# VHH binders against Putative polysaccharide deacetylase (cda1), part 6

Target 1, 320 residues: Putative polysaccharide deacetylase (cda1), of Schizosaccharomyces pombe (o13842)
Amino acid sequence: MYETRDLTGNAGKPVDTNPWPNNSKIAVSFVVNYEEGGERSLLYEDEGFETFLTEAGLMPFPNRPVRERSIESCFEYGSRCGFWRILNLFKKHKVPFTCWAIGQAVEKNPVVVGAMEEAGCEVGSHSHRWINYEGVPPETEYEHIKKSVQAIQKASPSNSAPRSWYTGRASLNTRKLVCQVYKDLGLPQPFDSDEYNDDYPYWVADPLASKPGAEDDKGLLIVPYTLEVNDMKYAVAPGFCNSDDFYTYARDAFDVLYEEGLEGAPKMMTIGLHCRLTGRPGRFRGLQKLMEHITSKEGVWVATREQIAQAWSAKHPYKA

## First folded at step 2 (VHH)

Design p13 (framework vhh_7pa5_2)
Fold by ESMFold2-Fast, scan of step 2:
Structure p13 (fold): chain B 320 residues (1-320), chain A 128 residues (1-128)
Amino acid sequence: as target 1 above (320 residues)
Amino acid sequence: QVQLVESGGGMVQPGGSLRLSCAASGFTFSDYWMSWVRRAPGKGPEWVSTISSGGSSTSYADSVKGRFTISRDNAKNTLYLQMNSLKPEDTALYYCARVTDYGDYEGWSLDSDAFDIWGQGTQVTVSS
């Protein structure tokens, strides 16, 4: 796997001039990352504490085997306040969305999965721990993937296993291991979001096939994610300073893709959100403005990633 | 120029005591958390203890907890490690380290070198 890179895609041409339901000109995927309780901590027997994507950069912290209560409380804001603030906005607008749920975070606060489902959210898997999986032994990563899927399904009132997958900081083994776990659990193959390279879904060879294009190659559908239209930029440079920075950037990205859709090249757009980042009141204003902008437009399909994947695969089934 | 100069090491018998000192210069010592890190010959570094900038918070590795005490004198820009009930396994080169900000500028690498180790360290040998 990954021995060859596809630098061409569709060579800038639209794959389909009408890929979405009801002649929609753009498919919009709102994604909420539910990570709080899955981050690195001595409390979870990790080597140290986590500072990534928090206000931790405002204070000096040792990154060795200590607990930092201040940082722990920054993550806790996401699960205690930010998640619920964001959820209520989606409920108010009756807008479907996808959550990337960390398995350990779900285990420590399982009521959030029921709340997600009640709000019309697809609950996807964000693996078990919020860590970098590069260098993690394959047998350990396999168990993490399995634990994540089982934790989400156990917490689900509908007993639903996650259909969409996103690791983020994935290893070169991750895609194959995810497919293997789903097969071993008797689940349908997941939709993989660990790519950032296009504005519509596309197929890759099944990592469990004997070789690409072989008779046993059933394909794997990629639904690309985003680091660009993502509130993580509040915490990393070059960043968003205020809610208007996020709003203006995301609005402009939406407008460009929407206009291309009107001109005969409809695509999808992803907006990435974090409970402890956009869930803070000052940053949250930008999301409110963005929701109003997107929902004010005609010919916009706001959908879960599973719905986008299913609509795409129905029109474009895999051909080995 | 930032400098950390360790002293106070030596040879001691099991059960003995030593007090290490670290003289800091070239930065505002009172603004930084400080740590002691040790390295036995041919081994990787092992964190020993950390103290907050104001001295109100301290932490210790399990292997030294109850035996070692970290302290600081911000007026003298000096960090200390009082080592009691020394064991042969405490034999190592001890380094004073300034704890740097963990800045997540790039967002993808968590390779934060949390410690600035500026000196040759001070050798502690526990033998009979």
Scores: ipSAE 0.000, ipTM 0.100, lowest interface PAE 21.5, mean pLDDT 87

Design x01 (framework vhh_8dlx_2)
Fold by ESMFold2-Fast, scan of step 2:
Formats: C-alpha cells, structure tokens, sequence
Structure x01 (fold): chain B 320 residues (1-320), chain A 122 residues (1-122)
C-alpha cells in the first residue's frame, strides 16, 4: 500500500456520467467533527494535555505532564454549546451533515449520536482518540478502531455502525486496519475519507486483497475530505480572522465547483467544521451565511458522505 | 437497522381504489423524502412519485391524476392512494428512501422495502 503515488488521478477529465441525483451540478458534504472528550489529557492517562485546534493553543502553556483546566474548558464549549448551535442550524434548513465522531468523546456524551440521527445526519467514525496514530503499534490502533465502531453503534438508537471513516492523523497502517476491523466485526466495508487529493470520490485497491487487481480485490471507495475549506484555519496561521474570511473563502470554493458542474464537470465539495470553533457565536455567523448561499442555488445536492459514496458507486463501480 | 415494510396489496377489480402503506423504522422518518416505485411482471422499475419531508409531492406525469402520496410523520408511515385501477397497474409496489435533502429531487434511493403485490383482475 502507498508504494507509488498517483499524481495523475483523472488527468483533468470530467466524469463521463454525472454521479449525482437529478443531474445535480455539485454534491455538498458538510462535516462536523465531534472530538470533545477524546483529546489528550492526564485525566485519560496520556502523557500531557492537548492544545491543537483551540484558542488556548495560542496561550503560553509549557509542555508539562499536568492537566490544563483552561484548555479542557475550551474543548467542553464544543460539546456543551457549539454542537447544539450547529445542529439547530442544520435542522432549521432541513439539510444533513456527516459527523466525524471520536469514540471516546461519544462514550462521554452519547446523547449527541441520538440527536444527530433524529436530525437525519450520518455518524461516521473519527477513530477512538483524537491523537496522532503515526507510531502507535498496529495492535493498539486495531483495538482503537474496534472500540470506536462499537462505541458509536452502542450510542446509536438505531444500533447503526458507522459507514464512513476518517482518522485525520492517520498512520500508514490505518487503512488496512480499518478494513480488517470491519471485516472481523462482520460489517460492510466503510468509505474512507483519509485523503485530501481530489474533488471526486475514487477507488483504490482493497488493502485486504492478495494484491491489487486480484480476483479478491473488490476495491475501497475514497471520499476525499478537506483541510482547505475547514474552520481549523481559525486556529492555525495563516488562516481565518473573522466569520467573513471563512464565509468568503468557502463561498468562492463552492462557486468555482458549482460553475464547473454547470459546464459539465459535476464534483463534490466538503466543508469541515469543529464544534468548539465554528460553534462559537462570532464564527457561527459565517456558517449561517454559507448555508443560506448554498441552499439558494438550484442543482445543488446536500448529502451525507454515505449518500455521496452510494451515488458515486452506482454510476462508477470499481474496475480492478 | 433501517427497515421499510409495505402493506395493503392484494387482488382488486378494475376501476376500484386501493391504499398502500409503508411502515418505516430505524431512522428519523420525518427528515427524509420518500418514494413509491413499482415493477410490473417482466418489466423494469417505474417511478410513481415522491413526497419530501416538507410535504411537497411530485408525480410521474403519466400517473399524476391516478395517485396521491401522503405521509404521517407521527406514525412513521408513507401512503400511496391509487384510484381507477387498471390491469396495467398490476405490479409489485416498493417504497424507497431518498438520498436527497429538502425539496431537491434526487432520483437515487438508498433503502427499499421488499414490496407488496397488487393484482388488478376481474
């Protein structure tokens, strides 16, 4: 796996069959990262506290093996306030999103899974902990993947296992381990979102196949994610200073892809959100404006990642 | 598990009316657009119509005057009312969940029921 890099993709060619329902010009995937309670902390037996993707990351906190309550409370804003603000917006507009749910965060606040299902949203897995998995032993990562799937399914009122997968800070072993866990649990193969390299879903060889292209290779569908149209840029430089920065950037990205769709190249777009970032009132205004812009356009399909994956697969099945 | 269970089929005489039901479970029914599709013996699938979560309905123009689709979100039930039944209406009738959002028409379905048979004969 990863022995070569595919620098060509589709060589700039539009797909020969519009994969989206009713000749839609663009498929839009809103993604909400639910991470609060899964971050590093001495409370969870980690070696230290987490600063990544919070306002507290800009404060002078020396790296020490202690708990930092200020930072913990910044994460708690996401689960206490931001998640619910974001969910209410999607409910108001009657459009779905896909959640990247950290298994440990779900275990500590399972009510969010039922709330998302009630709103017609997909709950995907974001592995068990919000950590960098590079350097984690494969057997440990396997158990984390399994715990994540089971935690989400247990919290689900419909007893649904996550169909979409996103680790983020993945190891080179992650893709194969995810497929192995799903196989071992008797679940259908998930859709993998740990790629950022295209505006279309695409197939790769099944990592559990004897070799690429072999008879046992049924493929694995990649549904690309984004670090570009992502509110993480509020917390990392150079990034977004205010809600208009996020809105303007995301709107322009949508408009370009939408226009390409009108010209015969319908694509997908992903918008990444974090409960503790965009869930803050000042940043939230940008999402509200973006939602209004996107829903004002004809020929736009707002869908879960599972729905996008299924639509793509129906028109563009795997060829070994 | 997502489940859709159609009921109300059977043998009916030409010219009469029939109402089919589809009981939905395992998902938030009120958040999804729902479709009715039928398949006559030896024929392909024919789309009948849909109802969005907003209550807006769209029908196959060939069938519009003959059918009415409705939903009861309090009981998670989808209905198809058929009037002036003809022999050509003999088919297995399926309900299906839409992949679209809002009032935007999708045409793709992610979950189907097992179907209920309607036979129009004298």
Amino acid sequence: as target 1 above (320 residues)
Amino acid sequence: EVQLVESGGGVVQPGRSLRLSCAASGFTFSSYAMHWVRQAPGKGLEWIGNIYYSGSTFYNPSLKSLVTISRDDSTNTLYLQMNSLRAEDTAIYYCARDLSYGDWESGYFDYWGKGTLVTVSS
Scores: ipSAE 0.000, ipTM 0.123, lowest interface PAE 22.7, mean pLDDT 88

Design x02 (framework vhh_8dlx_2)
Fold by ESMFold2-Fast, scan of step 2:
Structure x02 (fold): chain B 320 residues (1-320), chain A 122 residues (1-122)
Amino acid sequence: as target 1 above (320 residues)
Amino acid sequence: EVQLVESGGGVVQPGRSLRLSCAASGFTFSSYGMHWVRQAPGKGLEWIGNIYHSGSTFYNPSLKSLVTISRDDSTNTLYLQMNSLRAEDTAIYYCARGEYYDSSGYLPFDYWGKGTLVTVSS
């Protein structure tokens, strides 16, 4: 897989048919990463504690194989407070989001899946653990993918399996393994969000096909993600210092894509959020302002990633 | 080749009940969610409800007390039970494959049947 790199994409051309409902000028995907309880810890038989994406990462900690309660409690803020604050905002505005949930995090707090389903939000999979899958044996990653899908489906009151997939720190084997697991479980093929390279969904060859373009190649839909409009920048230097930094940056990105949509090139935009980051009150103010800005505009479609995938597929089906 | 074939339509008297069927072929039926959608003469498409592969159902709130959706995975068949039929229920009824209903009212399903006509008249 990935034997060549597609540096051309659509060569800057707008799509010939607006894929979004009601002739919308932009599709906006809010993604909530639900990772709390899936991070590295000796409690989970990992070799050490988590050091990535919390304000606790600024504190000096010994590099020893111990549990660091300060870091654990920063993650717990996401599940205990931040998730619920974010969910309430979306419920107030009557717009959905997609949650990418770590399977282990769902196992430890399954109530969040039911809450999202009740609110009309999508639950996708963020694999089983919040780790880098590069170097993980394929058999082990296969089991992680399977456990993640099953954990989310078990926690779902409607027994819905996740249709949206995002690993984040994926291996070169991840895409094929995900498709294989879904096939082995008898589930419809998911769409993949482990790409950061476009503002449109697009198709790639089915990794399980005998070869690209063959009769058995029904395609795989990519729904791109972003590291640009992402609250992880609150925790990564040089990044966002305050909620206005996030708001101003996200607003400007939205305005550019929205204006391109008004000019005949309707696209999608993703906004990446973390429960323990944007869920904190000071940072949350930026999300409130962004939501008000986005929902104040005409011709904006705020949608789940599954809704975006379905809309795109209906107007732009795969051609081998 | 994916095919969805609706049946069970026809002329029915007001106040009566009717059950529609949808026969699915060309895919693993038990792995997919299914929807019922209708279109009254001269009107747009109206979503009736869905049933997930798990058997869980969700309905258009305006129709919930009047309809029941069920499935039989052993025969690859989807059902729509309608009760207390009224003249306004006259429509072409479609089954469609999809896991999610778009809350904006857009119906982005990947496969549709050709429809079956239900006429409610005395």
Scores: ipSAE 0.000, ipTM 0.134, lowest interface PAE 18.5, mean pLDDT 87

Design x03 (framework vhh_8dlx_2)
Fold by ESMFold2-Fast, scan of step 2:
Structure x03 (fold): chain B 320 residues (1-320), chain A 123 residues (1-123)
Amino acid sequence: as target 1 above (320 residues)
Amino acid sequence: EVQLVESGGGVVQPGRSLRLSCAASGFTFSDYAMHWVRQAPGKGLEWIGNIYYSGSTFYNPSLKSLVTISRDDSTNTLYLQMNSLRAEDTAIYYCAKDFWSGYSDLTEAFDIWGKGTLVTVSS
């Protein structure tokens, strides 16, 4: 299907009403990707092993139909050590994050969901497997979406289904399939984060409406994500070589958006993190420094994506 | 399991009217748009029209004055009413379930097809 893209957005204009509580100058979304156990592996009957976003990227590993114990252990560091190190930092500062949780990873280590809820963090869905969904049949992707939602809800001590959705490597079918699964399960429509195109949440037409703008069109809220302020750059060129590279880049991005907020254009900022990347002690130092910097500023709201979505919707409701 | 069963075809004289039915089972019928498609002998598929889960209809402009699509969600049944039948309306008629609930203008968005019902218009 060819989809027309909106290149204008808000045309550089600030929003007319600050959506953030207490007149905050910026909303900051920390995202923790919980992917360990959901990656491609012969252990899960895939055709090869995963190398993307691991220290194993330092060595050439062509895709082969074999197990690689070194790579398996690189992922395991995330679930065994990195996740807990990151969670403890957020608990110490008494600020939340949103997790993008892979359903299969949750099934293999469900204790992480309860730990995040206890810490006041949000658990969102990152679909069922950490794979590229392009070319996956729609009926198969539908079942993956459903399994992911159900796995997270089952692991939740409060029996809560994820309110936020992020696939990452999405198909052209993903957005409509996600909305359909939530409708079929009797759940409220999720907030969609599979866009990287703005520093504000924004509305699109409900993909399940009879037609765009119809009476049944209640809208779908987009809460944009980031690939730029993301620790994946420790593993991908042009790259971060050390924790100071990550800190300096993320700090500068925060400072620009914060200054725009002071000048009357309060926005949101997202920082993307991976348990097996920033969870490593040397890289973790950069996150500690960033947290100190962000929490030292007045008028900063560190919030879950669900809280950001609710605050935005209250001040900027959908207009068909 | 999901099934679509068309009925109501047969031999009919030119100028007559005919109503086709499609019985649906195995899914929540009221949540999905439904389509009618036909294939004349030796020709490709021709989309007739659809009805969204809201009841809104959209028709092939070449056929809109000759056909009406309706649905009865209480009986999980889709209908195609055809008026003033001509020899060129001879075809196998299929109902198809849209994968997407709600708005869809894509002819390739059919995930379940019935087996079809033959309509022959001749004297």
Scores: ipSAE 0.000, ipTM 0.127, lowest interface PAE 21.1, mean pLDDT 87

Design x04 (framework vhh_8dlx_2)
Fold by ESMFold2-Fast, scan of step 2:
Structure x04 (fold): chain B 320 residues (1-320), chain A 123 residues (1-123)
Amino acid sequence: as target 1 above (320 residues)
Amino acid sequence: EVQLVESGGGVVQPGRSLRLSCAASGFTFSSYWMHWVRQAPGKGLEWIGNIYSGGSTFYNPSLKSLVTISRDDSTNTLYLQMNSLRAEDTAIYYCAREPTYGDYLFSEGMDVWGKGTLVTVSS
């Protein structure tokens, strides 16, 4: 797998049939990353503490094999406060999001899964740990994938396994291992979001098929994720400094794609959020403004990634 | 062959502590929720608690102050630490594995059970 790269995609052409319900001009996917409790820590037998995507840049933290309580509490803000603030906003507007849930984080705070289901949101998998899977042995990564699926399903009041998958820092083995785990558990194949290369869903060959295009190749649907409209830029230079930076950038991206939809090329857009980043009150203001802007427009469909995947598949089925 | 074997039972005096072990074999232990369940003479099964790899642990509220469940995934072993034992804690103690895929949120049926280990609390 990944022997070649598809640099062409749709060659700049719009899809021949609008995939979205009610002739919607854009499908908007809000994504909430639920990672708190899954990050690196000596508490979890890791070699050190985690600072990635936190306020750690404001304080010097020498890289030592110790626990840093200040940083741990920054992550805990996400589960204690930020998640609930974000969820309440979506409940108020009666629109859903998709969650990328880290399995270990769910195990340590399972109440968030039931809360999201009650609100009409989708709980997807963000693998088991919030780590880089490159270099992790395939057998170990297989067990992590399995543990994440089982942890989310166990916490789900509807006993639902995650239908959408996103690892983020994936290995070259991840896609095949995810498909293998779902097959071994007797679950329907998930929708894969570990791509950042398009504004449309698209099909790839089934990684479990004997070869691409073979009779056993039923395809795998990619629902692309985007790091561009993502609150991680509050923590990554040159990034966002204030809530207005996030709002203005996300609004402009939405406006461009929405206008293209009005001109006959309806696409999807993803907005990535983190409970401990945008969940902070100052940054949260930008999300409130963005939500008001997006929901004020005609022909906008705010949907879960599962709903987007199903709508796309219905009108653009796989051709081997 | 999937198997669970409890050990550590025996006669213990009231007010003392006891630790039970459950050795798992034939499956990937770290991928499963594991449970402790007990059955007192002439009574039904009483759920004690469960634990998943990485630390998620739930207890029967009536027993939470008296027990601690832990696991060592490197040795495929589940533990039940019991403190301040009372005569009413006399029971056969079972470890059990929750199914990997179930139809129930809090599985009504465990798919693998140990044979149990008897704990008798008496002077």
Scores: ipSAE 0.000, ipTM 0.090, lowest interface PAE 24.9, mean pLDDT 88

Design x05 (framework vhh_8dlx_2)
Fold by ESMFold2-Fast, scan of step 2:
Structure x05 (fold): chain B 320 residues (1-320), chain A 123 residues (1-123)
Amino acid sequence: as target 1 above (320 residues)
Amino acid sequence: EVQLVESGGGVVQPGRSLRLSCAASGFTFDDYAMHWVRQAPGKGLEWIGNIYYSGRTFYNPSLKSLVTISRDDSTNTLYLQMNSLRAEDTAIYYCATSGWYRLTSYPSYFDLWGKGTLVTVSS
């Protein structure tokens, strides 16, 4: 699947002058990462504690085989406060987001899934644990994928399995394993978001096909994600210092893509958020301002990744 | 006490090789990315390279063919092997850590520095 790299994409050409519903000039995907309770900890039999994407990640913490209660409580802010603050903002504006939900985090706090469904949001899978899957044996990763899907479906009042998939720190085996698990569970193939390389959805060959372009190749739809318009930059140097840094950067990215849409090249935009980062009051102000800016514009479609994938595939079906 | 102690410097003839050591104490050495940095007389700091906790190395492109960085986590020791030494390699060599290398790949972020060891290359 990764035998060759596509460095050309669409070669700068507009793919479609009207790809989105109601002649929308941009599709905007807000993503909320729900990771709290899935991070590395001795409590979960890992070899140490996690500081990544927390305030503690900006301090020198030698990683020892101990529990760090202070850092655990930084993660817990996300599930206890930040998630609910973010969800309430989206409910107020009557627009949805897609959640990247870690299976273990859902198991430890399943009420968040029902709350998101009630609000019209999509619950996608972020695999089972918030770890790097590089070097994890394929059979172990297969079980993690399966556990994640089942945990989300069990917590869902509608008994819905996740339609969108994002691992983040994926292995070279991840895409094929995800497709295999969904097939083995009798579920429709998911929409894969483990790419950062375009402003449009696009098709790749089905990793379970006998070969690319074969009769059994039904394609796999990629819905690109972002590390660029992402609140993780509050925790990664040189990053964002204050809420206005996040707001200004995300607003400018939106304005550029929106203007390109007005000029005949409508695209999608993703904004990545974390409950324990943007969910903090000082950082949250930037999201409030961004939401007001985006929803004040004509021809903007704020949608789940599943809705974007469905709209795209209806107009651009796979050719093999 | 948390500290880094460089050793192995001295006077060496052009064309020869030299290995520097950095002994780490007072912290969990294998959790840290380790760096070598040098400062020639009258010049600013020059980053030589680093080694992650995993053993993966990155080098200053201008120096890659001349140096090798390695680590021994069992003895908490960082090494810099230098080959084909030239007069312009005369500098004070510093060992430094960056525990944040898992969070950022920016090589100029340093948490802890040693006092340095002088290397003089002269004919």
Scores: ipSAE 0.000, ipTM 0.113, lowest interface PAE 19.8, mean pLDDT 87

Design x06 (framework vhh_8dlx_2)
Fold by ESMFold2-Fast, scan of step 2:
Structure x06 (fold): chain B 320 residues (1-320), chain A 124 residues (1-124)
Amino acid sequence: as target 1 above (320 residues)
Amino acid sequence: EVQLVESGGGVVQPGRSLRLSCAASGGSISSYYMHWVRQAPGKGLEWIGNIYYSGSTFYNPSLKSLVTISRDDSTNTLYLQMNSLRAEDTAIYYCARHEYSSSFDWGPTWFDPWGKGTLVTVSS
């Protein structure tokens, strides 16, 4: 599947047809990662504890095969406080986000799915565990994908399965396995966000097709995600030191894409957030300022990833 | 294992500019968070700045206006541009890879591996 790389994309050309509703100049995707309870822990029979994307993650800290209660409580801040602070902001502004929900985290705190659904947000899947899937056997990863989808659907008051997919630390088998699980469960093909390489959706060959371009190739829509406009940089180098660092960076990225949209090249922008990072009061101020900036502009469409995927595919259907 | 080799040091007059290079082999520097660090004679290590895998840079505030970090992924080389050199910039300059914490990682390290360094002497 990954035998060749597309280094050209659209060769710098704007899209032929603006896919966004009301001729919007930019589509904005806010993403909330709900990971708390899915991280590595001896409680879950993992080899040790997790520090990644916490305040402890920027420090030299030996990992031992023990539980570190202090670091566990840093994750718990996300589910106990940060998630609710973020959700309330989006409710106040009456704009949605898409959640990347870890299946195990949902199993341990299913109330968050109903809360997001009530607020008009999309709940997507972030696989079952918050781990690196590289080197995980395909049969094990298949079961994780299936468990994640089923856990989210079970927690959903409307019994909705996730339409959007993001693994993050994916294996080379992940995309094909995700499509296979959705097919085996009788669900519509998901929208895949495990790419970081463009500022708008694009098509790839269906990984379940007999070969790329064959009659059975109906395509798979990629909705790119971001590591760039992402609050993970509070916990990963080069680092955001304060909420103004996040705000000014995200604001400038928005302004550039918005200006390109005004000049006839409409695109999408993704902002990645974590409940235990931006959900902290000091960091949260940057999100509040960003939300005010984005919602103050004309011709901005704040939408779920599912809505963006559907709008894109309606105007730019797959060509084998 | 990634090997790092610094070059470009030497004797330079005050007020001049100098560009240091750090060539990597055995792995791609674009996959890592890379640092420049220096050690003046008889003093401790001083962090200069870093570059993220995305190309974004972060600098020691006391040095921000005087240095620029960049990389060329095609040649797998990291650079440090230094302007308006002063006698107090005399030091051995090191490039270093920083690993961040992730699943199946045994914890973050500040710097690993390090090169052997390149000596910069600022004198008239």
Scores: ipSAE 0.000, ipTM 0.107, lowest interface PAE 19.7, mean pLDDT 87

Design x07 (framework vhh_8dlx_2)
Fold by ESMFold2-Fast, scan of step 2:
Structure x07 (fold): chain B 320 residues (1-320), chain A 124 residues (1-124)
Amino acid sequence: as target 1 above (320 residues)
Amino acid sequence: EVQLVESGGGVVQPGRSLRLSCAASGFTFSNYAMHWVRQAPGKGLEWIGNIYTSGSTFYNPSLKSLVTISRDDSTNTLYLQMNSLRAEDTAIYYCARESDILTGYYWEDYMDVWGKGTLVTVSS
């Protein structure tokens, strides 16, 4: 599946000069990571506590097999306050986001799924636990993928299984296992976001096919994600110190892609957010400013990843 | 000057118990929290547990029912009692002193003095 690397893509040329609805010049994907309750903790039978992408990540906490209530409460801020603050902003502007929902986090707070659906947002899967899946046995990862899909569907008032998938810290087995689980559950193949290599969707060979291009190759649509325009930089180098840093960076990225769209090369842009990071009041101001900037422009389509995937695949169906 | 010396290791049969000792010298033992750590062949360090100056103990949950840590401040000695030993308990066992400055990203950064270790081999 990963035997060949594509270093060329489309060689810098526009793939389509009008790929989005209503002649939009850019498709904007806001992503909200809902991870709180899925992080490492002794409470969940893990070997220690989690500091990654919290305020605690900036403090020297030795990783010992104990519970750290201070850190647990930092995660709880995301589910108790930050998620709702972010959701209310999107409801006010009447634009959607896609959620990367950790299955275990959903199991512990299922009300968030119904709230997102009511607001017109997409609930995608972020696997079951917020962990690094490299080194996890394939049979264990398969069960995690299945539990994640089922947890989200069970919490959904519309009984909808997640159509979009993102693991983040994926193993080399993840893509094939995700496709296998969806097949085994009788669900349509998901849209895979575990790539960071382009500014538009593209097809890869079906990992369940006997070989690339074979009769059984149905393709798999990639909808690239981002580590660049992502509030994780509040907690990780090269870093954002304040909300203006995030706003300025994200605004500039939007402006560049929007201007390229005006010049005949419309693309997609992703903005990654975390409930416990951008959901904090001081950081949230940057998101408010960004939202005002993006929604002030004509020819901008703010859409779920599923909507972007469907629009792209309608114009560019897979050919083996 | 400051030293930690482990003793009590050796070959032991599966299912048996073993008690390790750690003799401290060169510092006021009663002022420091102490830790036990082990390293199995070809593996990384595994934290076993610690004991604070108050006598309060905390253990690795995977080992909690199998080990007991205690201290005797009058003799400057730390103990690790191990029960129901298995082949996977074969490791070098280290005694370590907790630093006055708790900095660093990983739990091993808590330690400022380590013993040289004592080998425990559980034979079958």
Scores: ipSAE 0.000, ipTM 0.139, lowest interface PAE 20.3, mean pLDDT 89

